# VH-VL binders against q9h9l3, part 258

Target 1, 176 residues: q9h9l3
Amino acid sequence: PRKMVAIDCEMVGTGPKGHVSSLARCSIVNYNGDVLYDEYILPPCHIVDYRTRWSGIRKQHMVNATPFKIARGQILKILTGKIVVGHAIHNDFKALQYFHPKSLTRDTSHIPPLNRKADCPENATMSLKHLTKKLLNRDIQVGKSGHSSVEDAQATMELYKLVEVEWEEHLARNPP
Key: E = the ipSAE of ESMFold2; O = the ipSAE of OpenDDE; V2 = 0.75 times the mean of E and O plus 0.25 times the DockQ between their complexes.

## First folded at step 13 (VH-VL)

Design D48 (framework fv_amlenetug; at its last look DockQ between E and O 0.82; V2 from the best seeds 0.00; counts 0 for: pae E 2.3 > 2)
Fold by ESMFold2-Fast, scan of step 13:
Structure D48 (fold): chain C 176 residues (1-176), chain A 120 residues (1-120), chain B 108 residues (1-108)
Amino acid sequence: as target 1 above (176 residues)
Amino acid sequence: EVQLLESGGGLVQTGGSLRLSCAASGFTFSNYAMTWVRQAPGKGLEWVSGISYSGEYTDYADSVKGRFTISRDNSQNTLYLQMNSLRAEDTAVYYCAKVRYYGSGSFDYWGQGTLVTVSS
Amino acid sequence: EIVLTQSPGTLSLSPGERATLSCRASQSVSDNYLAWYQQKPGQAPRLLIYGASNRATGIPDRFSGSGSGTDFTLTISRLEPEDFAVYYCQQRYSSPLTFGQGTKVEIK
């Protein structure tokens, strides 16, 4: 089969009143959870709101950060042709200004068997933190100093692995 | 092809000031973050300061914060380090280095260094 | 601040031998954030390895890096005369950026 990776991005606020979400960090892990990419990314527009409580991004991270255009090229080279796992992954792809084929995309916020295992309504969009606690008995995104996109990508891959056999069989019967 | 050339080092009295320059060539200087790293005689490497590709973001080691200022002139392909209130502990060879992207915060090219000696 | 401790401080070997250099971090560092440099007397440092295991441009394949968490290793499989130098590890995981104190590889 195709190689599989998991991705999680952190965004900061740019534009009027910081309402635009711009990519500021991206983490990609392989099937075993090893880090393939983890870089801070400098948006092309002025950062108005670091959203540090959630993003973990601070001004100091921008000093050596990779410019957006260069980072995007690096990231897309890793993602192209692979099965990409994420949680509410459309937000990550939007921040990357990238379209990934639906047939190669796995969104852990939209996998009914995963919600079922967590005793949640199959059609609800549950947070990564909630699913990880319920199914892996692990607390992620703890504290108020910001989230780790590496931690989130690793948790996302582990969540997908709980339903991988069942879900891949479902997708083979019901191609996207 | 990539070259970094430091200048401006020399002997200075404690409390004095010096400005270091780093002339860059062989790459698109305006696309890369830059850093200063120093090495005291017979000692190891110590990161001093960094600056983003645009000059908008800067950071400093605690030992130099408030005394040193990093800046750049992208039109002249030159990096600067303004050093004020110099102390004997600032005596070192100062290296200019280019940040590598994909491993940001690793430095793929270095200048030859310029010696700063601070004495009373 | 993350402290990097290198061992041994000095490694005395002959050309043709294998060199194994250790770098230990005071807290866990993702391997993507660890680099190794070589410095010869009177010269600037040279990047050898970034992301714990990736060779920088122009670095011979006798140099390899490995490790994860708090323990990282630089290996030189067969020492050449030009490899006798001081080697530094560096982390970029947390600000400030820090270097280890160095390991000197010298001729026995």
Scores: ipSAE 0.711, ipTM 0.858, lowest interface PAE 0.8, mean pLDDT 91
Fold by ESMFold2, look of step 14:
Structure D48 (fold): chain C 176 residues (1-176), chain A 120 residues (1-120), chain B 108 residues (1-108)
Amino acid sequence: as target 1 above (176 residues)
Amino acid sequence: EVQLLESGGGLVQTGGSLRLSCAASGFTFSNYAMTWVRQAPGKGLEWVSGISYSGEYTDYADSVKGRFTISRDNSQNTLYLQMNSLRAEDTAVYYCAKVRYYGSGSFDYWGQGTLVTVSS
Amino acid sequence: EIVLTQSPGTLSLSPGERATLSCRASQSVSDNYLAWYQQKPGQAPRLLIYGASNRATGIPDRFSGSGSGTDFTLTISRLEPEDFAVYYCQQRYSSPLTFGQGTKVEIK
């Protein structure tokens, strides 16, 4: 059977006024939540805004960070041929400058059965934090150190498992 | 084969200065972050400083901040450590090391070290 | 600064015996940022374990790492003559990067 991974990324601000989002951390976990990849990534452009409150990225992390070109190659090798689960995953793929097949992509921000389990409107875009609290009884993204992409990727995989059977059957009947 | 060769160590008086070099070969030097680690005689390892692949980002141990400067010349595949205002406690073997990326920044290759002795 | 305390300071064992080396952090360290190095007399350190539990390339399977949070362990299942050396744990989780003080594994 086709293997499944979950991904989460953290971005920093580059470009004029720091408005461009560039990849600065990526975490990938397997179906069991074991970490397959977790690296700080140095964008090819100068960092204007670390966005530390959200990203958790600080200057010290960039000293030994993997250059974007090298990191992208490593990450894409892991993702190739796998079902990739994420939350608002389009943003992660955009930061990777990558297109993953839609048939192999699962986005927990847009799964109606998942929203239904959380007593949320089926078409609403719900945050990972809210879904995790409601459905897993866990608090993530706590404190002032920013988000943990490992924690977020693990939570994303656990959320998907709650609806995996139903959603995979739906996609089989309704190919993207 | 990855090789790192430190040079520039020697005897220097307190308050003096010294520049260490690390010549790199066997890999694309400009793609990799680099680090200096020191070891006082008979003692353990102490991280000194690190530098990103482009040289844009640097970091230092508190014990050397303001006195030591890490730099690199990617055109000559060479890492440097400028050591100013030297103190007796800076006496050590100084190693350069290559950062491994798919190992969360572990140090996968080390030079054989160069001895710096600071005397009064 | 995260202080890494290794124990014991010296471990006297014979070839073929099992060695267990401890590394305790003063605060929690993400496993991904803990490494172990071996240093033989007169030589530079050599990477053994990265990410708390992953063997570096070319490292024999008698070396294994484990632990999380504040408590980490390096195990050598059956000591070989070449394994008598000093072992250091290292964290890269928080600046400054720090090493433990070392555990010397010596022949009894």
Scores: ipSAE 0.537, ipTM 0.818, lowest interface PAE 2.3, mean pLDDT 90
Fold by OpenDDE, look of step 14:
Structure D48 (fold): chain C 176 residues (1-176), chain A 120 residues (1-120), chain B 108 residues (1-108)
Amino acid sequence: as target 1 above (176 residues)
Amino acid sequence: EVQLLESGGGLVQTGGSLRLSCAASGFTFSNYAMTWVRQAPGKGLEWVSGISYSGEYTDYADSVKGRFTISRDNSQNTLYLQMNSLRAEDTAVYYCAKVRYYGSGSFDYWGQGTLVTVSS
Amino acid sequence: EIVLTQSPGTLSLSPGERATLSCRASQSVSDNYLAWYQQKPGQAPRLLIYGASNRATGIPDRFSGSGSGTDFTLTISRLEPEDFAVYYCQQRYSSPLTFGQGTKVEIK
């Protein structure tokens, strides 16, 4: 199996007026889409806005949630040494208070060949939902229950796989 | 070795109150969420209540909301369930259980349970 | 709430046989949010499987979990005498946490 994983995180609002995005769920899947990690995570600060419409996070999910410091350790162990695929992944890393090496990071929101394949401008930032619909003919992030980070991580991995060969060759010639 | 020991069960009249305790040992109690699960005689398992590791977040089954209160004293490694306005249908063996980190919401260790009997 | 329906209610088998237990959810549940428990008479439940397919510590490899969406399965490849018990599935996907009604595996 490839040493590649896809990650997707859900965040809630903490701090004054809920402007701080805090990790509340993290999902990691392997190259085949198998779930390696999927946990609710408890932020260290009081949650002001659950952002349920988007995050899918509710207060009840925090009851059995893993404390952030513990979850962070678990997640970093999984990510270490691997190529990490995500969509707008800088947000996930920020929430994790962790930054993966750039050379081992793949952001599907910034892959021109992927946009080209979807008949989108190469330098545009397209949503995961849009790319998934165009390239995988699949609807994600539907309904009122919020996002599924597992579903999003799986979609992200599948999208990357469509351009993996081309993009990896590009990166080899143009290392970040 | 992880150990959970429930106590406080017994016979109580309808409308009465009872406080259950669960003494935990063998793990860092304050780091883990805890839960109560009950089982009526000859019946299946029913989730009752859960509490986060710090006690800040709690949750209850609809059947016990407003009547039961889950709490914990991390300095004493003890989980509690205050049961008020008890009903006949609350008769059950009450288990305390530890929530695991991987697979949060699954219960990897259980006590032996304490019997609560509510009589009319 | 998410209702978990287990089938069959009772499974009568002999030692050495394969046991297949089903747990169906009333709505889709992430495959990482389903657990299985074993309970013997007069004992507390014991965690067998978490995250649909992960075997808990100390659980023999004859126990396995699989499934996704609404359909989950617990398999005992070769029943041992000590495996005759009641088995429960449980979801942690949403509140309230819920259990299936249980499947009794009894000796034929």
Scores: ipSAE 0.636, ipTM 0.866, lowest interface PAE 0.8, mean pLDDT 95
ESMFold2 (binder alone), look of step 14: mean pLDDT 92; pTM 0.945

Design D49 (framework fv_amlenetug)
Fold by ESMFold2-Fast, scan of step 13:
Structure D49 (fold): chain C 176 residues (1-176), chain A 120 residues (1-120), chain B 108 residues (1-108)
Amino acid sequence: as target 1 above (176 residues)
Amino acid sequence: EVQLLESGGGLVQTGGSLRLSCAASGFTFSNYAMTWVRQAPGKGLEWVSGISYRGEYTDYADSVKGRFTISRDNSQNTLYLQMNSLRAEDTAVYYCAKVRYYGSGSFDYWGQGTLVTVSS
Amino acid sequence: EIVLTQSPGTLSLSPGERATLSCRASQSVSDNYLAWYQQKPGQAPRLLIYGASTRATGIPDRFSGSGSGTDFTLTISRLEPEDFAVYYCQQRYSSPLTFGQGTKVEIK
């Protein structure tokens, strides 16, 4: 393994009409896909929409959930100084209220060579589910009981590994 | 050092009520979810109830829903279990336990337990 | 409710032997949500393993956990006299939290 991790977060709806996305679960895996972190997280604001079909979060998960401030500290200790891989990762960082350096960030929703390998337009934003099916021949996010953030983080790392050498070389020549 | 001390157990008649307390020290009580786990004489462990760090979320085993109420007072570092409509099947040692964050709901510290005996 | 079934119910061994304890779940459980506890007579349970395979603080390395899906194992590589106790597995993957019925490791 190298100093690289993949992250996937689940958000619930808070604020007016549940339109604000607040962190409710975070999974982090290492280069080999081993789980480093996977905890339910309790938002500081009242949850108005669990978004269960997508998040898999239910009221019962909040009972033993880690308060946001404590979870954030734990998560940031894992992410700081590492290359962090995610899919549409800006949403995860926003939910964490965290700025990660662009030079250490890898977003599999914005890697043109990855889209090209999937026979998709290079500048399109493709879903994690689609890219995983096309490139890894694996179905994720199956069913209607919610997504597994561990499964999503693992798939995201595997997708990145398909273009890692090419993309790291590109970034070295074209720093963000 | 982390310490959890249960109290309030004793002998009570079927249909009666009892309130258990768990006094916490050695950690920031208001930051952690807490749980009650019971053990009938000579039997295994049974989860009873859990509560989030501010008391906003609670959950119960089906066998106690509607009869037991978990609550907490963060200003006094105390966890409570109000037990109503007690049955003989509720006879057990009741443990207070601290939820471990970074372990998906495992319990890292436990009290010594308090015995509740329900008889007719 | 997820039912956890432990086997054997009683394991009779001598100090120095390897103990292998099984925990089977009625439904698939993510390994991150399985824990193991040790309980000695008259004492509260003690956390041994969380996340199926991670040792809790202060737990000797002779204790190890493994498994995924429905089948989990706790292994004690070389039993010490203080290891004779009852062991429980626990899941928090689904509400309600449940424990196995326990495996008693006793001296032969």
Scores: ipSAE 0.676, ipTM 0.843, lowest interface PAE 1.0, mean pLDDT 91

Design D5 (framework fv_amlenetug)
Fold by ESMFold2-Fast, scan of step 13:
Structure D5 (fold): chain C 176 residues (1-176), chain A 120 residues (1-120), chain B 108 residues (1-108)
Amino acid sequence: as target 1 above (176 residues)
Amino acid sequence: EVQLLESGGGLVQTGGSLRLSCAASGFTFSNYAMTWVRQAPGKGLEWVSGISYSGEYTDYADSVKGRFTISRDNSQNTLYLQMNSLRAEDTAVYYCAKVRYYGSGSFDYWGQGTLVTVSS
Amino acid sequence: EIVLTQSPGTLSLSPGERATLSCRASQSVSDNYLAWYQQKPGQAPRLLIYGASTRATGIPDRFSGSGSGTDFTLTISRLEPEDFAVYYCQQRYSLPLTFGQGTKVEIK
């Protein structure tokens, strides 16, 4: 069996008016929820907007942060050859400037059986917070001081485990 | 191979100033965040200040904020600590240390330290 | 700020004995952000363990780290004469970065 990890990234705003999303933190957990990686990451471009309410990133986190190029190398070594689970994971891969094989990618924002279990429309994109509350009876992303990417990655893995058998069978019959 | 060499310590009167330097070799200095950690005689370790790899971001312990300034010259592989308005409680051995990425709270290489003695 | 409390303050042991050093955090710390250092008299600190349990390069197998949450432990399975030193834990999970007050391991 191929190894599985879950990832969640935090982005800050760079570029004109802070509209570009640049990687500023990455958390990766294994199947059991143990942390494999959790580092603050310093973007190569000037940070215009920390987006602290959502990211939890503040200026002081940048002092010892890993430069983007070095962090990217570390992260890709962990992800390569594994099944990677995420929520709206295309945003994470875009921030990493990385293309992961579709056959090894699992996006919990686009798994119809998961939405069905949560009594949501199968084709809707539901938030991680909503799915976690409905299916795991757990509150995440509480408060206004930013999200914990470790907590989000752990929740994402647990959500995938609820539909893993059914969804892997579906993918075997309908390869991406 | 990796070496950090501090200099600039000495005896200074209260209210005085000193500038510490740390010469780095054996690694790509411009890729790593750096820190200053001090140790008062017979006491434990106290983090003083840190600086990002580019010099854009700096931070300080509350006890030194407004009095100390950390800086770096990546072209010369040198880290600096400008110390102003020195107090008796600033008496310590000052260590230069390299930040280890991956578990970024750790310091994998340290200099030998330079003693700063502040007296009245 | 997170306060790290080390115990005991002094540990008096003989060569060949097992040393167990404790570091307790005032609030939960991710193990990825906990490190241990060794310092001998007149020398700079040396990194022993990072990420709570990973040995730094060149550190002998007799040193091991464990723990999670608020309770962390450094173990030296069989003390050698060169292991008598002061040991510090350190966290960077929450700002500001803090060190424990140290545990001195001395000859009995």
Scores: ipSAE 0.687, ipTM 0.859, lowest interface PAE 1.1, mean pLDDT 91

Design D50 (framework fv_amlenetug; at its last look DockQ between E and O 0.56; V2 from the best seeds 0.00; counts 0 for: pae E 2.5 > 2)
Fold by ESMFold2-Fast, scan of step 13:
Structure D50 (fold): chain C 176 residues (1-176), chain A 120 residues (1-120), chain B 108 residues (1-108)
Amino acid sequence: as target 1 above (176 residues)
Amino acid sequence: EVQLLESGGGLVQTGGSLRLSCAASGFTFSNYAMTWVRQAPGKGLEWVSGISYSGEYTDYADSVKGRFTISRDNSQNTLYLQMNSLRAEDTAVYYCAKVRYYGSGTFDYWGQGTLVTVSS
Amino acid sequence: EIVLTQSPGTLSLSPGERATLSCRASQSVSDNYLAWYQQKPGQAPRLLIYGASTRATGIPDRFSGSGSGTDFTLTISRLEPEDFAVYYCQQRYSSPLTFGQGTKVEIK
C-alpha cells in the first residue's frame, strides 16, 4: 500500500430550493480498494432535497450521522499528505470546504491518457460510469436506491491504476 | 468520566404512560447522537429509538412506532423517552447509550439502565 | 429488518481456552457496520469491536473480530475469568438497528 487514497462523496441539497450541495456521505478507500472511511454525515443546515436518486441518502441515515464539523476533521486527517484520487474531485473538496494541494490531487475526469484508452476525446469530461464500463467492463451506479460512494471510490482507484505510471511520469516532467 | 444515568422506570399498568430520563455528563452531549436500547428479563438487546445531536432527526423500532417519542434537551444534557400505550411486551430494562462516530456508528458508552414493568 | 443469528447459544469453557463466536446476517452487510458487545450479569453492555475487526479503546488484544458479507466471528484467544459473559453482535447497515440473540460464554 502507498500514500494514495481514493475518495467519493454524496451530497444533498440545502439552502434555497435545495440548490446548495452539502456533504452527506463520504467514502475513502486505500490503494487496494479497502475501505478506510465510510460514514453518513449530517449537514449543519436543514436538508431540503435528499437527491435520493443519485445520493442514496434518506432521512433515516441522518439519525446517527456524524456532524459535519467532526466528520470533516476525521476525513482531513486521512487525506492530509496523501495523493488523493477522485472523479470531478473539485466537487468533493468543495463540499468538504477543503483545499488539497494540486500536486497531490489526481482527477480521473481530467486525465487525457485515460480518455484515450476509452476511445473518447482526450479533453472531454467523461462520467465515472462511462469510463468504468469502457475500461473495466463493469457497470456501476445501476441501483434504483442511489449511488454507492464506496463503489465509486473503488472504481476511481482502479481507473487511476490503469494510467498511474504514465501519468505520474507526465506530472514529474510537468509539475502542476 | 463519561456517565449516563437513567431514571423514571417503575411499575405501570397496561395502557399507561411513563417518561424516562437520561442525565449525561463527561462529554459534550450536544455533539452526539443518542439512543435507547431495551432488554426484557432474560432476553437479548433490542434497539428502541435514536435521535440526532440536534434533535432534528429521530427513528424508532416498528414495535414502538407511534407509541414512544424520543426527545432531548441539550441545555440540560438530558435525553428523554416518552412511552405511551404501554404493553406487557414493553417490560424491560431501558438503557441510554451514546453513539460512537468514525467507522461504526455503534454505542461506546451505556448507562446502568432503568427497569420498566408493565402489568395489568 | 436484518436478522443476526449467533451460534452457539452457549459455550462452556475453562480459563485459558480459546472461544470462537459466530454471527450470521440474513443479508450482506458491509464489515464497516458490524460491532460486538460484552455484557456481564447485572451490568450494561460494553463495546468490544466495531467495523468488524477494530478493537474499542481499552479492549485487550486477546479479543479479535473478523469477517465480511454475512459471516462474522469474534475470537477470544485465551479466556480470562472476567471474560465469562454474554456477547452480542450488532449491525447498523440498515434501519432498524438490530442485535443478535447473544452467545453465553460460561465456566465449564
Scores: ipSAE 0.734, ipTM 0.868, lowest interface PAE 0.7, mean pLDDT 91
Fold by ESMFold2, look of step 14:
Structure D50 (fold): chain C 176 residues (1-176), chain A 120 residues (1-120), chain B 108 residues (1-108)
Amino acid sequence: as target 1 above (176 residues)
Amino acid sequence: EVQLLESGGGLVQTGGSLRLSCAASGFTFSNYAMTWVRQAPGKGLEWVSGISYSGEYTDYADSVKGRFTISRDNSQNTLYLQMNSLRAEDTAVYYCAKVRYYGSGTFDYWGQGTLVTVSS
Amino acid sequence: EIVLTQSPGTLSLSPGERATLSCRASQSVSDNYLAWYQQKPGQAPRLLIYGASTRATGIPDRFSGSGSGTDFTLTISRLEPEDFAVYYCQQRYSSPLTFGQGTKVEIK
């Protein structure tokens, strides 16, 4: 069977007024939650806003960070040919400057059966923190030092597993 | 094959200055973060300083902040450590090391080291 | 600053024996940003393990790493004559990057 991974990225602000989101950390886990990749990444453009409250990225993290070009190559090699699970995953792919095949992409922010299990409106966009608390009885993203992309990727995979059979069957009947 | 060659060590009086160099070959130097690690005679390893691949970001151990400056010249494939206001406790073998990707804070290749001796 | 404390300071063993080296961090080293290095007399250090448990290229499978949070272990399943050296753990989680004080593995 086709292998599945989950990805989570943290972004910093580049470009005019820091409005462009550029990749600064990426974590990838396998189906069992084992970490396959977790690196800080140095954007090719000057960082205007570290967005530390949410990203957890500080200047010190950039010293040993992998250059974007190299990191992108490493990450895409891991993603190629796999089903990739993420939360609001379009933002991750945009930061990677990459478009993964839609048939191999799973976005936990937009899976109606997952929302239904959480007693949420089926078309609502739910945060990862909210879904994880309601469905896994876990508190993630605690504190004010930013998010852990490893923790978030692991939570994303566990959430998808709750609806995997149902959603894979749905997608087989309704190809994206 | 990756090779790192330190130079510039020697005997210096307390308060003096030295500049260490590390010549790199066998890899694309400008793609990699670099670091300095030192080892006092008979003692353990102490991280000294690191620098990002472009040179834009640097970091230092508390013991050397304000006295040492790490830099690089990517056109010459060379890493530097400017050491000012030297103290007896700075006496050590100084290694340069290459940062490994898939482990961006770890060091997969090391030079042979250059000895710095600071005498009173 | 994260202080790494290695134990024991010296480990006296015979070839063929199993070595277990401990590294304890003064605060959690999240995301397993911990590495192990070997240093033989008169040589520069060599990377053995990164990510707490991943062997670096060319490192024999008798070396393994484990642990998370504050407690980490390097295990050498069967000591070879060339394994008698000093071993250092190193964290890359927070600045400044720090090494443990070392564990010397010596022949008994």
Scores: ipSAE 0.516, ipTM 0.808, lowest interface PAE 2.5, mean pLDDT 90
Fold by OpenDDE, look of step 14:
Structure D50 (fold): chain C 176 residues (1-176), chain A 120 residues (1-120), chain B 108 residues (1-108)
Amino acid sequence: as target 1 above (176 residues)
Amino acid sequence: EVQLLESGGGLVQTGGSLRLSCAASGFTFSNYAMTWVRQAPGKGLEWVSGISYSGEYTDYADSVKGRFTISRDNSQNTLYLQMNSLRAEDTAVYYCAKVRYYGSGTFDYWGQGTLVTVSS
Amino acid sequence: EIVLTQSPGTLSLSPGERATLSCRASQSVSDNYLAWYQQKPGQAPRLLIYGASTRATGIPDRFSGSGSGTDFTLTISRLEPEDFAVYYCQQRYSSPLTFGQGTKVEIK
């Protein structure tokens, strides 16, 4: 198996007016799309905005949620030494209060060949939903139940796989 | 060894109240969410209520909302279920169960249960 | 709520036979949130499988779980006399937490 995983996190709002994004769910899948990790996570601070429309997180999910410090440790163990694929992944790392090495990070929101393949401007930031629809002919993030981080992580991995060879060659020639 | 021991069950009249307790030992009680699950005679399992490790978050089945209150005393390693306005359909064995919150969590340890019988 | 439908209602088998139990969810559930329990008469439930496919501590390897999405399966490769019991699937993906109605594995 390849040392590659895809990650997607859901965040809730904490702090004053709920504008601090706190990790509330994290999903990690391997190269084949198998779920390695998927847990609801309890932020250390009071949740002001669950952002349910987008996050899919509800108050009830916090009852059995894993405390952040514990979850963070579990997640970092999985990510360490891996190539980590994500979409707008800087948000996920920020929520995790962790920064993965740039050389081992792949952000599908900033891969020009991927946008080209989707008939989008190479330097534009396209949504995961849009790219998934264009390139995988699949609808994600539909309905009122919010996002599925597992679904999003799987989609992210599949998108990356479409341009993996080309992009890895590019990175080898142009290391970040 | 993890142990959960329910108590407080018994016979109560319709409209009455009962308070169940669950004494926990063999693990760090305050680190884990807890749950109540009940089973009517000859029937399947029904989730009743859950409470987070600190007690800050609670959840209830629709069938018991507004009538039951889950709480915990982490200093005493005890889980509680206050049951008010009891109905005949609340008759069941009530199980206390520990929630596995890390790594695909579920109910990994169960007590032997305490019987609640609600009669008219 | 997510409804879990188990099938069959009753499974009559002999010791040594393979048992296959089904649990179907009314909507897609992440496998990390699907569990299986065993309950013998007069006893509390016991966790068998969590995360759809991970055996709980002390559970024999003849028990295995599989599945994803809406379809999950518990398999007992070779039934032992002590395996005749009622089995429940359970999800914690969304509130309210729900159980299947159970499958009774009885001796033929």
Scores: ipSAE 0.611, ipTM 0.850, lowest interface PAE 0.8, mean pLDDT 95
ESMFold2 (binder alone), look of step 14: mean pLDDT 92; pTM 0.937

